# VHH binders against Phosphatase IMPL1, chloroplastic (IMPL1): the designs that were tried, part 35

Target 1, 311 residues: Phosphatase IMPL1, chloroplastic (IMPL1), of Arabidopsis thaliana (Mouse-ear cress) (q94f00)
Amino acid sequence: VLSEVSDQTRYPRIGAKTTGTISPAHLLEVVELAAKTGAEVVMEAVNKPRNITYKGLSDLVTDTDKASEAAILEVVKKNFSDHLILGEEGGIIGDSSSDYLWCIDPLDGTTNFAHGYPSFAVSVGVLYRGNPAAASVVEFVGGPMCWNTRTFSATAGGGALCNGQKIHVSKTDAVERALLITGFGYEHDDAWSTNMELFKEFTDVSRGVRRLGAAAVDMCHVALGIAESYWEYRLKPWDMAAGVLIVEEAGGAVTRMDGGKFSVFDRSVLVSNGVLHPKLLERIAPATENLKSKGIDFSLWFKPEDYHTEL
Key: E = the ipSAE of ESMFold2; O = the ipSAE of OpenDDE; V2 = 0.75 times the mean of E and O plus 0.25 times the DockQ between their complexes.

## First folded at step 23 (VHH; framework vhh_7w1s_2)

Design z05 (from t06 with D58A; at its last look DockQ between E and O 0.77; V2 from the best seeds 0.65)
Fold by ESMFold2, look of step 23:
Structure z05 (fold): chain B 311 residues (1-311), chain A 115 residues (1-115)
Amino acid sequence: as target 1 above (311 residues)
Amino acid sequence: QLQLVESGGGLVQAGGSMRLSCAASRNIFSYEMGWHRQAPGKQRELVAKITGGDTRYADSVKGRFTISRDNTKNTVYLQMNSLKVEDTAVYYCAAHTYKGWHDYWGQGTQVTVSS
C-alpha cells in the first residue's frame, strides 16, 4: 500500500510521519541509551575465552543475550513505563494500548558472536503506530584482540548518523559495480531454495555478494554506503525495525521483496541505495511472486494483536 | 528459566482422539514451539512445530494432528485425531530459542494407542 506522503520518492516511505507526543530528540536519546546499554553487556562478554566446550559456549550466548535484553528493557521501562515491547526472548511486555512498540534484538548475529566473527550488533527500534520512529544499532567491529563498536542511529525525518556523523547510502548506479548482501534462515524451504538461486544469480552480475550473518549490521552497511543492498526472507520485527529506518534515513529505499510497501511485520525485506532498487527487483520480485504461488505465506507476522497500527 | 509441563496423555483406542497441552512458565509469543515424540528404542522425532502461527508437520501425522497455541494462556496444544498404534510414544514439548543455541524441553507425557 502506497501513501500520499511518499509521492515525492520512488518508493513509499516507511518511517513514522510523527513521533506523537514524544519528541524525535527524546526518542533518539532513549533508543541510543537502550542500544548502548545492551551493547555494554555484549562488550563485557566478547573478551571471554572462545576455546571452551559447546555447552559452555551455549551458556555464554544465552546468558549474554538474556542479560543484554534485560538491560535494554530496563532502560525502556525507566523512561517509558507504559510502552509496549516486543523482544526476541521476552515476547510481549507492557501496555498493549500504547502507540509505541519497541522491537528489540539484544544480540543480532548470535553465531558470529559465539565464534568471535566481527559481524554482530544490538538492535533497538521503536515504532509509532506501526511505523519506525527512532532506531539505534550498536555494531561490533575489529574482532578478537581488537573489539570496538560504532553506533548507528536515526529518527524518522531526522537523517541517519554513525557515531554522530551524518551518513548516506552509496551512489552506485550499476549492479555490475555493486556489493550486495543477503542472509539465509534455518528453514530449508522453498524460500531458502529461491534465495540460494538469487544468491547464485547475483554473484554472476555484481561485484560480489556477502552472506555475513547479522541482518541489522547488513542494513547499517547499506546505510553507511559500503554496500549497495541487502535482502532476506522470513525475518521478524526485531530483526528489521531499526535497520530499515536507518537505511531510509540515509537516503535508501526499503520495500518487501515483492516490491510492495514494507511494514516491520512483513516477512521479507529489500533495502538498497535507492538507485539500484528497480534493477534488483527485476530479479527479486518475480522470484518472490513465484513463492507466493507455491503457498509460502507472506502475510503479516508477529504483529501483537492489540497493537494499533496505521498499516 | 523457561519451564514446560505436558499433560493430557494416556490410553486411547486406535481411531480415537486426544489433546495434549504444554503449559509454559512465561510468555512464549516469540518462540518456535514444537512437539516431539520418542517411541521405545527409537530416536526422538519432530511431530509438529509452530512459529508465529505458521505450522509444520511430520509426514506421518499430517492431516491427523494439529498444533495450535493460546498466547494468553502461554499454552501449546497438539490435537491428535485418527490415532494409530504407531503413534504410541512419549510426547515432549519443546521451545527452540536463541536462534538454535538453546532448547527447552518438558518431561514428556505418555500416549498409548491400543489396538
Scores: ipSAE 0.643, ipTM 0.859, lowest interface PAE 1.9, mean pLDDT 91
Fold by OpenDDE, look of step 23:
Structure z05 (fold): chain B 311 residues (1-311), chain A 115 residues (1-115)
Amino acid sequence: as target 1 above (311 residues)
Amino acid sequence: QLQLVESGGGLVQAGGSMRLSCAASRNIFSYEMGWHRQAPGKQRELVAKITGGDTRYADSVKGRFTISRDNTKNTVYLQMNSLKVEDTAVYYCAAHTYKGWHDYWGQGTQVTVSS
């Protein structure tokens, strides 16, 4: 089934134009295996008791994060020993001379995980010279007594899949009919306040704005077409690398919140079904520009030193 | 296991400067790094933190202290200028994941500012 492609005339694609010397199929295979392997670790921990001390809970989260990332790392290193890795827990691993950068969030939505609240995810993306080339997100769905997983995957130019089936963003063309998603960081500064205002505004004009707590999941929901948009300030590359590709390959649009070309190293992201993107930007972009005018830093961050990019 | 080791503390006169270093046992690229301090009889408080390149400071040290990092050396620094007697405390280096589930702490280094 052929799916409609996002309005590529309006917004530049963020996906890698090439995967270099490694085939897209091989990258996809490894990224899926990596995410799956991490997810298996998380699955073993998902039913462990949560009625424990604060320290116990923290330890559970920490142990699960680390074990998941280690499992993912093992898969990546086994297949691509020379690739660069950026993990949420492990930091930078490898040589920056590599054109390939793996961005790994071994447990996106740790708060949800800690509470047994759906959903959270394992997110693995690989960049080629700074552009997403392949991605896999394993979402944990359901909840206590009914945990399950849903697997998203994509290659640049190859479309997006959920559980092996092609997925597409919604065709909803009115904000009034849209379900939107956003997230908030921990810093209660101007960016937080601005997003709170956006949250309020969009809550008033849409069917609702969810605050789910897992960026990769949120983006995948947009790609799946069950939500129309997601935006957030100050996400890290490991939070976004997989999700943004999956959205784009599902026919959606990805930009910075000012409407500019997106890089996984940006400090703002807006993803949507494409159709609503300009309408969303009418509100989001001015708010973002206002932050810039106040001196809030929107320069690239968490970019490994000397990593070659074609952004 | 991430280990943090502070250095650079000691005695300094009011108005003076001091530079603290925190050496990590491995790369700290993905961590929020911070300096905290605990004065006698007071609670531990955040002094400065750095996430990526973003820095935050307590109001009491703003304009006087500068936090920085060198990822190539796995080290975080706290440049303290215009030191005051009230800056006297044990200074701790900390590493946090952004989500706040993982905290690593150094052993602390004593900073004493004399009048």
Scores: ipSAE 0.586, ipTM 0.838, lowest interface PAE 1.0, mean pLDDT 93
ESMFold2 (binder alone), look of step 23: mean pLDDT 88; pTM 0.900

Design z06 (from t06 with H102R; at its last look DockQ between E and O 0.83; V2 from the best seeds 0.00; counts 0 for: loop humanness VH .146 < .165)
Fold by OpenDDE, look of step 23:
Structure z06 (fold): chain B 311 residues (1-311), chain A 115 residues (1-115)
Amino acid sequence: as target 1 above (311 residues)
Amino acid sequence: QLQLVESGGGLVQAGGSMRLSCAASRNIFSYEMGWHRQAPGKQRELVAKITGGDTRYDDSVKGRFTISRDNTKNTVYLQMNSLKVEDTAVYYCAAHTYKGWRDYWGQGTQVTVSS
């Protein structure tokens, strides 16, 4: 039974209209391979002892991040040597004249990883002129003694997949029946406080709000239909590039938290199953506007200089 | 490993200006960059930080200091205006991962403000 895809006509699509000179299939192949390769590195580290000194744990996390990103980078560079890369650890690499920008989070949910708590991922997205074109997220599931992975992937206009199967957002049309997800950054400022209030309010009116600690995973859970929404302030492009495409291609909606058109370079994101999006915005948008009125900066950030975008 | 090297410190009169530079050994685009200072007998304190283009300042330097970055040069700057004697300290450049698992520090540069 083909689940009816939510009416995406309400919000501008964020996915790339074209993949340029590279076929969507080829982009997908490489993005999946890249994510998988990174995930293999993480898998080798996931069972390493955590009962070590603080420094040892920090080193484990850092080494795993770097090694994962390096592995991903090698795959991308091998296939597309001229593409621009934005990695969480490695920063900006390549020629800004490229229409293609790879956004890489080699280990999303590092705190979870450090503790052996499930819900972390390798996230790889590629933009074409600033719009997500292809994405893959390898989620680590289970936990100690039962680690496994689940792979999400999407191309713009090609639908979303989990472990090779087509996925869709939920059809839940009431907030009181929804499981929601949010995240918090480290800066305890007005945006943090605002989101804490939103967390409180939505906890009161929904079935619950999860704080899982991995943005890419959170978005994928929305795409998978096991959660109805996710929102967060001040995520970076590598946190969002893959997940937002996967959500959109699963039939969900993606906007800024003020309801505006989303770019991976925005400082707010709201994803949902589409049906609940307006209801969520009734509360989230005013809160976000209030932050703006207080002078909180919502301009684009972490956009590489001279990178050509059609935003 | 990321190496940070500070420069631009020295002696300056109160009310004067000074510009510190921090040169990184590689690109710092994805790092939170910061300036810290440690005065004699005091703890090291954050002076200013920059995440992407977002800047934050300690209240003691707000309006006087400006942190900026040039990603093309892998360099972070601290423009210090209206310097005060109490600004005398060793200034350190730092790079922080967003994940907070590792910090990179420069060796520091002495800034002395005379009355």
Scores: ipSAE 0.567, ipTM 0.830, lowest interface PAE 1.0, mean pLDDT 93
Fold by ESMFold2, look of step 23:
Structure z06 (fold): chain B 311 residues (1-311), chain A 115 residues (1-115)
Amino acid sequence: as target 1 above (311 residues)
Amino acid sequence: QLQLVESGGGLVQAGGSMRLSCAASRNIFSYEMGWHRQAPGKQRELVAKITGGDTRYDDSVKGRFTISRDNTKNTVYLQMNSLKVEDTAVYYCAAHTYKGWRDYWGQGTQVTVSS
C-alpha cells in the first residue's frame, strides 16, 4: 500500500544549536519566570472595568502593557545584566555585543485584552546568535467570570511543554480535516489583500480558518495540537520568537510563507503540524512569490544593527 | 511620557532643501515613526513613515523627501529636496505606539517655501 517511506520534505530547524554559556535549564527557568511575572501584571488587570470611556480603555491597555514589560525586564536584567533586549514598546536595551537577545511582547492581543476576549498572552523568547534558544508564552483563557492561564515553554532540543507536560502537534494529514489560523495587520497593502484571498480559499477547503487576534497564542495552539497551522505576513521578532520555537519543539514545521528557511527577523511565518506543511505551501508559496514580484520586501526586519547572528 | 521635539524648519526658496529633525525622549527602535504636515486651511496629512527601516511616502513627495532614523540618538529625520511652494506647512513628528492604542505628537515646526 505504502511504496515510499523515506521520501520526506525537510525543513531546516530554526532553533539554536547551542545555548552558549548558559545552560538550557537555566534559560528555561528565567524565560518562564519572566513570562509568568509579566502575566501576573496582566492578570491583575483582567478584572478591571471595561465599561468605561475609550480614553479610559486605552489607558488600561497601555498601562497594563507598560507594567508587564517593566516586570519582564526586571526579571531579565536581574538574571542577565548584559543581555540585549528587544521589546515592542521599550525598543532596544542592553549590550549589543551580547549573543543573547530577548524578544518580548508583554501583551500579545491587545484588542482581545481590551474586550475581555480570552485570546491574549505574554510572550518571551530568547535568541542565541539569532536563533531561538528558549521560549515561554503565558496564555489567558476562560474570559470574564472564568479567567485562567496556561504556560507554554520550550528550549532548543528540549521539547515543548504546557504546564510542565510534554505537548505535540496534531497528526491530521488532510487539509479538509484541518483547523487553520491566520491574522491580519493594520496596513492594507498587497500582503494584506493576498492574505484575504488565502483566507477565503482555505476556509472553503478546511474545517475553517480562525482569526483569533494573538500570534503567540495561535502558534501555541498549533504546538498543542488543537489547530493544524498558522500563517501571517508582516510579523515582527517579538510576535514570533517564542511561538516558533514552541511549535518546532512540539514536532511541527516552521518556514517563511515562501517555504524558505525561517529567521525570527523575517516578515512572514508559516507553522504547521509538519505533515501538512507541503500541501499548505502549494498555495501559500506561489502567493508569496507573487508579492515579491510586486515589490513587497521580505528581507530581515527589526534586527538590531550590531547584534551578532549566524544568519 | 514620550516627548517628541521637532527642529530644522524655516524659510527656504523653491527648489531648495531642508532637513527636519525629531528628537525622542526615549528609545524609538520598535515604533512606527512618521512625519505629517498641515497646510493653512487643510487637515493634517501623512508625509512619510518609517517602521523598522521600511519607508512609505505620500505620492506628492515621493522621490523628493527621504525619511530616516538614527537609533543611537533616538532621532528621526526628514530630508526635503526640490521644495515647492505647496510643501509649505507645519510639519509634525508622530509615533504610533502600543499597537495603535496611543499616538504621540510633537508640537510642530513651520516650513515655508517661497516662490
Scores: ipSAE 0.618, ipTM 0.845, lowest interface PAE 1.7, mean pLDDT 92
ESMFold2 (binder alone), look of step 23: mean pLDDT 88; pTM 0.902

## First folded at step 24 (VHH; framework vhh_7w1s_2)

Design y01 (from s04 with H102R; at its last read DockQ between E and O 0.74; V2 from the best seeds 0.00; counts 0 for: pae E 2.1 > 2)
Fold by OpenDDE, fold request of step 25:
Structure y01 (fold): chain B 311 residues (1-311), chain A 115 residues (1-115)
Amino acid sequence: as target 1 above (311 residues)
Amino acid sequence: QLQLVESGGGLVQAGGSMRLSCAASRNIFSYEMGWHRQAPGKQRELVAKITGGDTRYDDSVKGRFTISRDNTKNTVYLQMNSLKVEDTAVYYCAATTYKGWRDYWGQGTQVTVSS
């Protein structure tokens, strides 16, 4: 177990300060159950033959996504019928008057899943008034003929767990000794191009940059202390809600790419082990300024209408 | 399965305006929504798309067309102004998951711009 090196004094906490009328323990129980239930669906699908046709493969991915999300939704609705839900496949479900918003990615890393390449994950987070309150990520590890899972969980202020054991970010304090992770979206816009340049730069100055393909997994790896940082542009709330809480509760730092306070509705995210965070931001700053000078939008997005937030 | 139904097409004179609507059978909050068109003898092409609130347009329609969405109505719109004869095509509404694994398409609506 790696010891925690926290930089929480420098960056504002993103986790919910309160969970309202529902206890953190109860939220945690439900997010864990929901993620587990979704993961069971994915596990059944992971060993299915891959079709040689693109259509067949697309169907497998889509069907698995939908089935996983449906299973997760059933768990959430059974326990909290009045909560708002934001799912990758199902969109917005429920009443925006709820203080609770569930952010669900039923299959993060669909390309990896499609090819049987590790890793991918089921990601479930719940927000209280826009701030992560509880999270669970079930990562699929191994590969064909040896698939397995490990489960990450966290509550705001309760620490982070992997398979029930406390986890912490690394203590690595030098970028040149760091293993970094990034991801790329499908839109080849200015943010994409900028991130490609960052990828090049950080590949040069660090031990390496991984492009794994699953945001929730990548963040969990930072929380686990086997990587020092992860960043990506244009992720959606369901991609980030669980992972960012897990990182923070593992002692890491979470910000926007410009170092600003992060919300799950932001268009950029940087997570790290905390100690490296200022160094990373320093290197990223020129790219950020360039994007801003081009008029790139950094406003919040995919926030449900009329959902009450205390960001 | 998500169903998309286009409406609002028809005949319009050059320089005129038309508004297309695409009604989805369920909420489309997490989908990239787009309008495509296929002119006679040409391939289907992207006209405009909207991801969340972000919009993108083909160069041929920039400044003339506006894509928008109303999540409360599960509807995406294409406001077409300053229409040209070359805008004549069947217009299709599409919904794509952000992962890009599946596209849902409407049946299309004919837009004819007369000289």
Scores: ipSAE 0.616, ipTM 0.845, lowest interface PAE 0.9, mean pLDDT 93
Fold by ESMFold2, look of step 24:
Structure y01 (fold): chain B 311 residues (1-311), chain A 115 residues (1-115)
Amino acid sequence: as target 1 above (311 residues)
Amino acid sequence: QLQLVESGGGLVQAGGSMRLSCAASRNIFSYEMGWHRQAPGKQRELVAKITGGDTRYDDSVKGRFTISRDNTKNTVYLQMNSLKVEDTAVYYCAATTYKGWRDYWGQGTQVTVSS
């Protein structure tokens, strides 16, 4: 019978099986507080002038990012003084023997932030022995004259929430009716060229493919059910750790773009509403295998050397 | 403020080898690090870069130069073998930070390859 098909049978779960000695509720409380505290810093900056010199704009972005990171780190360190932290700007700090690794992006979507385009976020995920245990993303919406936020969160096994309300991926069951999302890095290599072709091809067979500019936001849109899938090559742990757990806990599927079991230290990610995952992989997986045959490296990336994992 | 300090440059005969070092003032684990060079009368050009162990090279140096990093020492290296006169340049260490919104540069170290 169809009701007996489990999510574990279809695609391996990527969330942690346990949160260790720290309860799911405690991790959730701190991860939400950290993300919200960083987002308060970003909110103070959304109305600062943008019609300024390029150096002034660069200073706005970097000052906001730095202040958001500092606010997030203060929350984490106050609650868990010995946890390991991997930040986009701060690198590796904390106790290398910790089972807990915080992956922090204090401002995901910096170009959008710089332009006042309303698709950017603060993203905080915490891993337990290499697997996502808790996550929060604070998304900025509305835009100039109308800025607001919404908070996504999840714990492994605890479901996904937006502003405290349970959320679920969409039930769209045909690619022809799907809204899809992707992103592109700055390096115009073979992975970039392959993804340009995927972008082109999927615009022909779906309701559209968006290039919105913030990976954490893109994944939260899949979890919320307003888009059906997101994929991208060459993301880093801080880009992916929170969003992937939120999608999985909203009932979605998470894999590498070759269809294999995803790790936060992998170099590709495909998230979807689940029902579309095999169909998307029919095109995406062969494209990814072709990249491997050309020598593109898909080995683990940005994993701290001494951080113990159960990957 | 991130500071980058290059060392290891000097005079070397063609066919020789040299290793440049770049010491960073803080943890660089998450950064894209690179080496650029500027020959007399020319524009600065990328030589090699390394991001999380992922390396890329300009075609003119492939097979001869190797970029590497030691994260415990916050140091990036450029091993230059089979040096040619056209490799003569000031070599600069660079860090790309804040998703490309900020670049940091060292002061440069002179490499002179004599025939």
Scores: ipSAE 0.651, ipTM 0.862, lowest interface PAE 1.6, mean pLDDT 92
ESMFold2 (binder alone), look of step 24: mean pLDDT 88; pTM 0.901
OpenDDE, look of step 24: ipSAE 0.513; ipTM 0.809
ESMFold2, fold request of step 25: ipSAE 0.601, 0.570, 0.549; ipTM 0.843, 0.828, 0.817
ESMFold2 (binder alone), fold request of step 25: mean pLDDT 88, 88, 88; pTM 0.899, 0.901, 0.903
OpenDDE, fold request of step 25: ipSAE 0.598, 0.574; ipTM 0.837, 0.830
ESMFold2, last read: ipSAE 0.566, 0.583, 0.538; ipTM 0.825, 0.838, 0.818
ESMFold2 (binder alone), last read: mean pLDDT 88, 88, 88; pTM 0.902, 0.901, 0.904
OpenDDE, last read: ipSAE 0.577, 0.480, 0.614; ipTM 0.829, 0.797, 0.843

Design y02 (from r02 with R99K H102R; at its last read DockQ between E and O 0.72; V2 from the best seeds 0.00; counts 0 for: pae E 2.3 > 2)
Fold by ESMFold2, look of step 24:
Structure y02 (fold): chain B 311 residues (1-311), chain A 115 residues (1-115)
Amino acid sequence: as target 1 above (311 residues)
Amino acid sequence: QLQLVESGGGLVQAGGSMRLSCAASGNIYSYEMGWHRQAPGKQRELVAKITGGDTRYDDSVKGRFTISRDNTKNTVYLQMNSLKVEDTAVYYCAATTYKGWRDYWGQGTQVTVSS
C-alpha cells in the first residue's frame, strides 16, 4: 500500500510518519465513523425543498451545517476525550497539549448543497503533530431524485480507499490529456485574479478545467484517478486536511502552489497524479512567486498557537 | 445563537484615541469578524474586518484604525487613533458565519468625536 504514496526525493511526503499511540486501524475506524455520522445528518436534508425564500435556504444550510458538526464532534469526543479539535464553526475545542488535531468541515460545498448540485461532502482529517494521520471524506453524488454517497478514507502509510476498495491516481502524463480542477475564494483579491488567469491559460492547454465548488470533493476526484490535478489559494485547514492525505495515499503529489513542502496550515495547495506535478508547477509556481512579490501573505494560517507540530 | 456586545464608545476630542471592544458569547476563532459604522443620515458601512489574523480596512480609516482579536477571550477590538468629527457614528460588531450564510450583529456603541 506504500506504493500509492509519492516519491519523497521529488516532493516531500506530507502525511504523518506514525499515528502515534493510536493504531492506524483504530484511528481510521473513528475518522470514518465521524465523517459518516455527519453525512447522515446532511443526507436527511438533501431532499428538503429548495424552491423557497433565500432566508429559508440560509436556514436550511446553517441548520444542516451546525447539526453535522455537532454529530461529528460527538463521535470524536466519545472516542478521544482529550484530542484537540479545529472546527469550521466550533473553533478550537479540547486539550491544546494533545498531539492529535481534528480538522472538521461539516459541509464542504455549501452553495452546491443549497442548490442541490451534486458536489459536496463532509470532510474529517486528523493530524498527528501537525501532519495528516487519518482522513475520511463522504461525498454526495447523483443529485435530486438520485442522491447517494461514497466514502473516501486513508491512513498515513495505509493507502487510500473508496468504499473499501483501493484507489490510485491516474497515469495521465501530458497536460494536453488532463482534466484539471480549481476553485476560487470569495475575496476578489490578487490571488483571485491570478487564479482566474491560470484558469484561462489551462483551459487552452488541457482537456478542460472544472470549477466544481467543493475542495474536498475535488481532491478525492484526483485520488480516484478521474481528474489529474486540483489547485487553489487561501483554503483553510479544514478544507484541506483530509483531501491531501487521501491524494498522497493514492500515489499522488501534494505541494504548495510555489512547489514547497505543504502543511495543512499553508494558504495554497496543488495536488496531482504526481507525474504531471512538475509540468503544472512550471506555470503555477512563478504565478505564486509573483503574488509573494506583491505582498500577499502566505504565512501559516489558522494554526492553533499552542498546538505542537513538527513543521 | 451567537451574541456580540460592543463596549468602549463615548465622547472623544478630535485627534484623540478610543478603543472599542466586542465580546462574543461563543467561540469566534474560525469566523470573519468585523466592525461597521452608521453615521447620522448615512448607510451602514464596513470599517474593518479580520479573518484568522488577515485584516482589511476601508480607505477612510486605513492607517488610523487597527482591528485585532484575542481568541482566548473571544473578543475583537478596534483601536481608533487620530479621530475626526466624520468618524462620529454608531459602531457595530459583526460576525460572518457558516461560510457567509449567516451574519450576527451587536447592538452598537456610540462614538462621538467633538471638534
Scores: ipSAE 0.584, ipTM 0.828, lowest interface PAE 1.8, mean pLDDT 92
Fold by OpenDDE, last read:
Structure y02 (fold): chain B 311 residues (1-311), chain A 115 residues (1-115)
Amino acid sequence: as target 1 above (311 residues)
Amino acid sequence: QLQLVESGGGLVQAGGSMRLSCAASGNIYSYEMGWHRQAPGKQRELVAKITGGDTRYDDSVKGRFTISRDNTKNTVYLQMNSLKVEDTAVYYCAATTYKGWRDYWGQGTQVTVSS
């Protein structure tokens, strides 16, 4: 049993209670190294000219994604050859009998990256039996002529760090004083429309709602305390695995958008500073339930076959 | 590059059934898979797509068509039931990266539904 679990009394914790035979410190070390290694690849590409043609831009994004993932995979495999890996680009690699599942987004925020717009990130998380155990997100900040990075990391029960310093969610207790973040997928269906309505509503009652374009970054901003919440439908495990742990370990709350216990395999996520979580759910949960009533599927997805989970 | 090859098309009577297959040259885990069709003189349209296990259908085929995937075989399927004359088209298999930056297409397979 891991000691010093973050204080989350209202919502079930999503972080791993144990990391099995591998120490949290060792997992963290490898996660950080993996993310860093991927980020180095991205950094080499960040200043490359953006071609005017769609093909050129697509190639840059794709090549960078693949190269970053390859670099990350090499680190993971070198340290844990028997672990299961779920990568956005490479898919599922390894044996599903492993208790450990690495969720890798080698370049979160590809649109931002393509345009040289901040921010985007390399996101690496590792699950133990379906629960996040360690995470690292390397965010690219600044922009052209001033690119830099900051690194977020966390272990279940170990707190959250940014550039090696402890971070915490904000204490903002009023939605009217909150900066919120959301995201939109590419599918313009009922879920998209619902989220657009939520976007509108929260824009009306908060200090603002940002649509920033990188889920891992958005969650890290909540963990850093510069935003109060982030929510989005239909993110994939590699989009969420690292960020949700970082938020939780920063003292925030993580749930599904219906208020239920969150799994990285869920099709909705709400993270917040904790204090605002119930207020946010007052609006978000009914909207989500309405989608369910319309038959929108909220079952678990992208869970590797036969991967053992204790959710 | 991912190569896609469709099979299973042909001639079928209205009310009949047909199953299309799309074999990919590589791992399809990292792709949204879909079936599109193009009828003569019409634009190509989405028929069905599958993201992970999530399926979506054009309204014209809902309840009649079923898209499925077998990741172990790198194959996506389209089961077409209760076929109509208006379903006549060239059917294309497509793979799209989750980020939407790349699309791969098959050469298509002709489906002809006779009255």
Scores: ipSAE 0.635, ipTM 0.843, lowest interface PAE 0.9, mean pLDDT 94
ESMFold2 (binder alone), look of step 24: mean pLDDT 88; pTM 0.897
OpenDDE, look of step 24: ipSAE 0.462; ipTM 0.777
ESMFold2, fold request of step 25: ipSAE 0.563, 0.574, 0.568; ipTM 0.829, 0.836, 0.829
ESMFold2 (binder alone), fold request of step 25: mean pLDDT 89, 89, 89; pTM 0.906, 0.907, 0.906
OpenDDE, fold request of step 25: ipSAE 0.624, 0.597, 0.632; ipTM 0.838, 0.829, 0.841
ESMFold2, last read: ipSAE 0.563, 0.559, 0.532; ipTM 0.827, 0.830, 0.814
ESMFold2 (binder alone), last read: mean pLDDT 89, 89, 89; pTM 0.908, 0.906, 0.903
OpenDDE, last read: ipSAE 0.585, 0.627; ipTM 0.824, 0.839

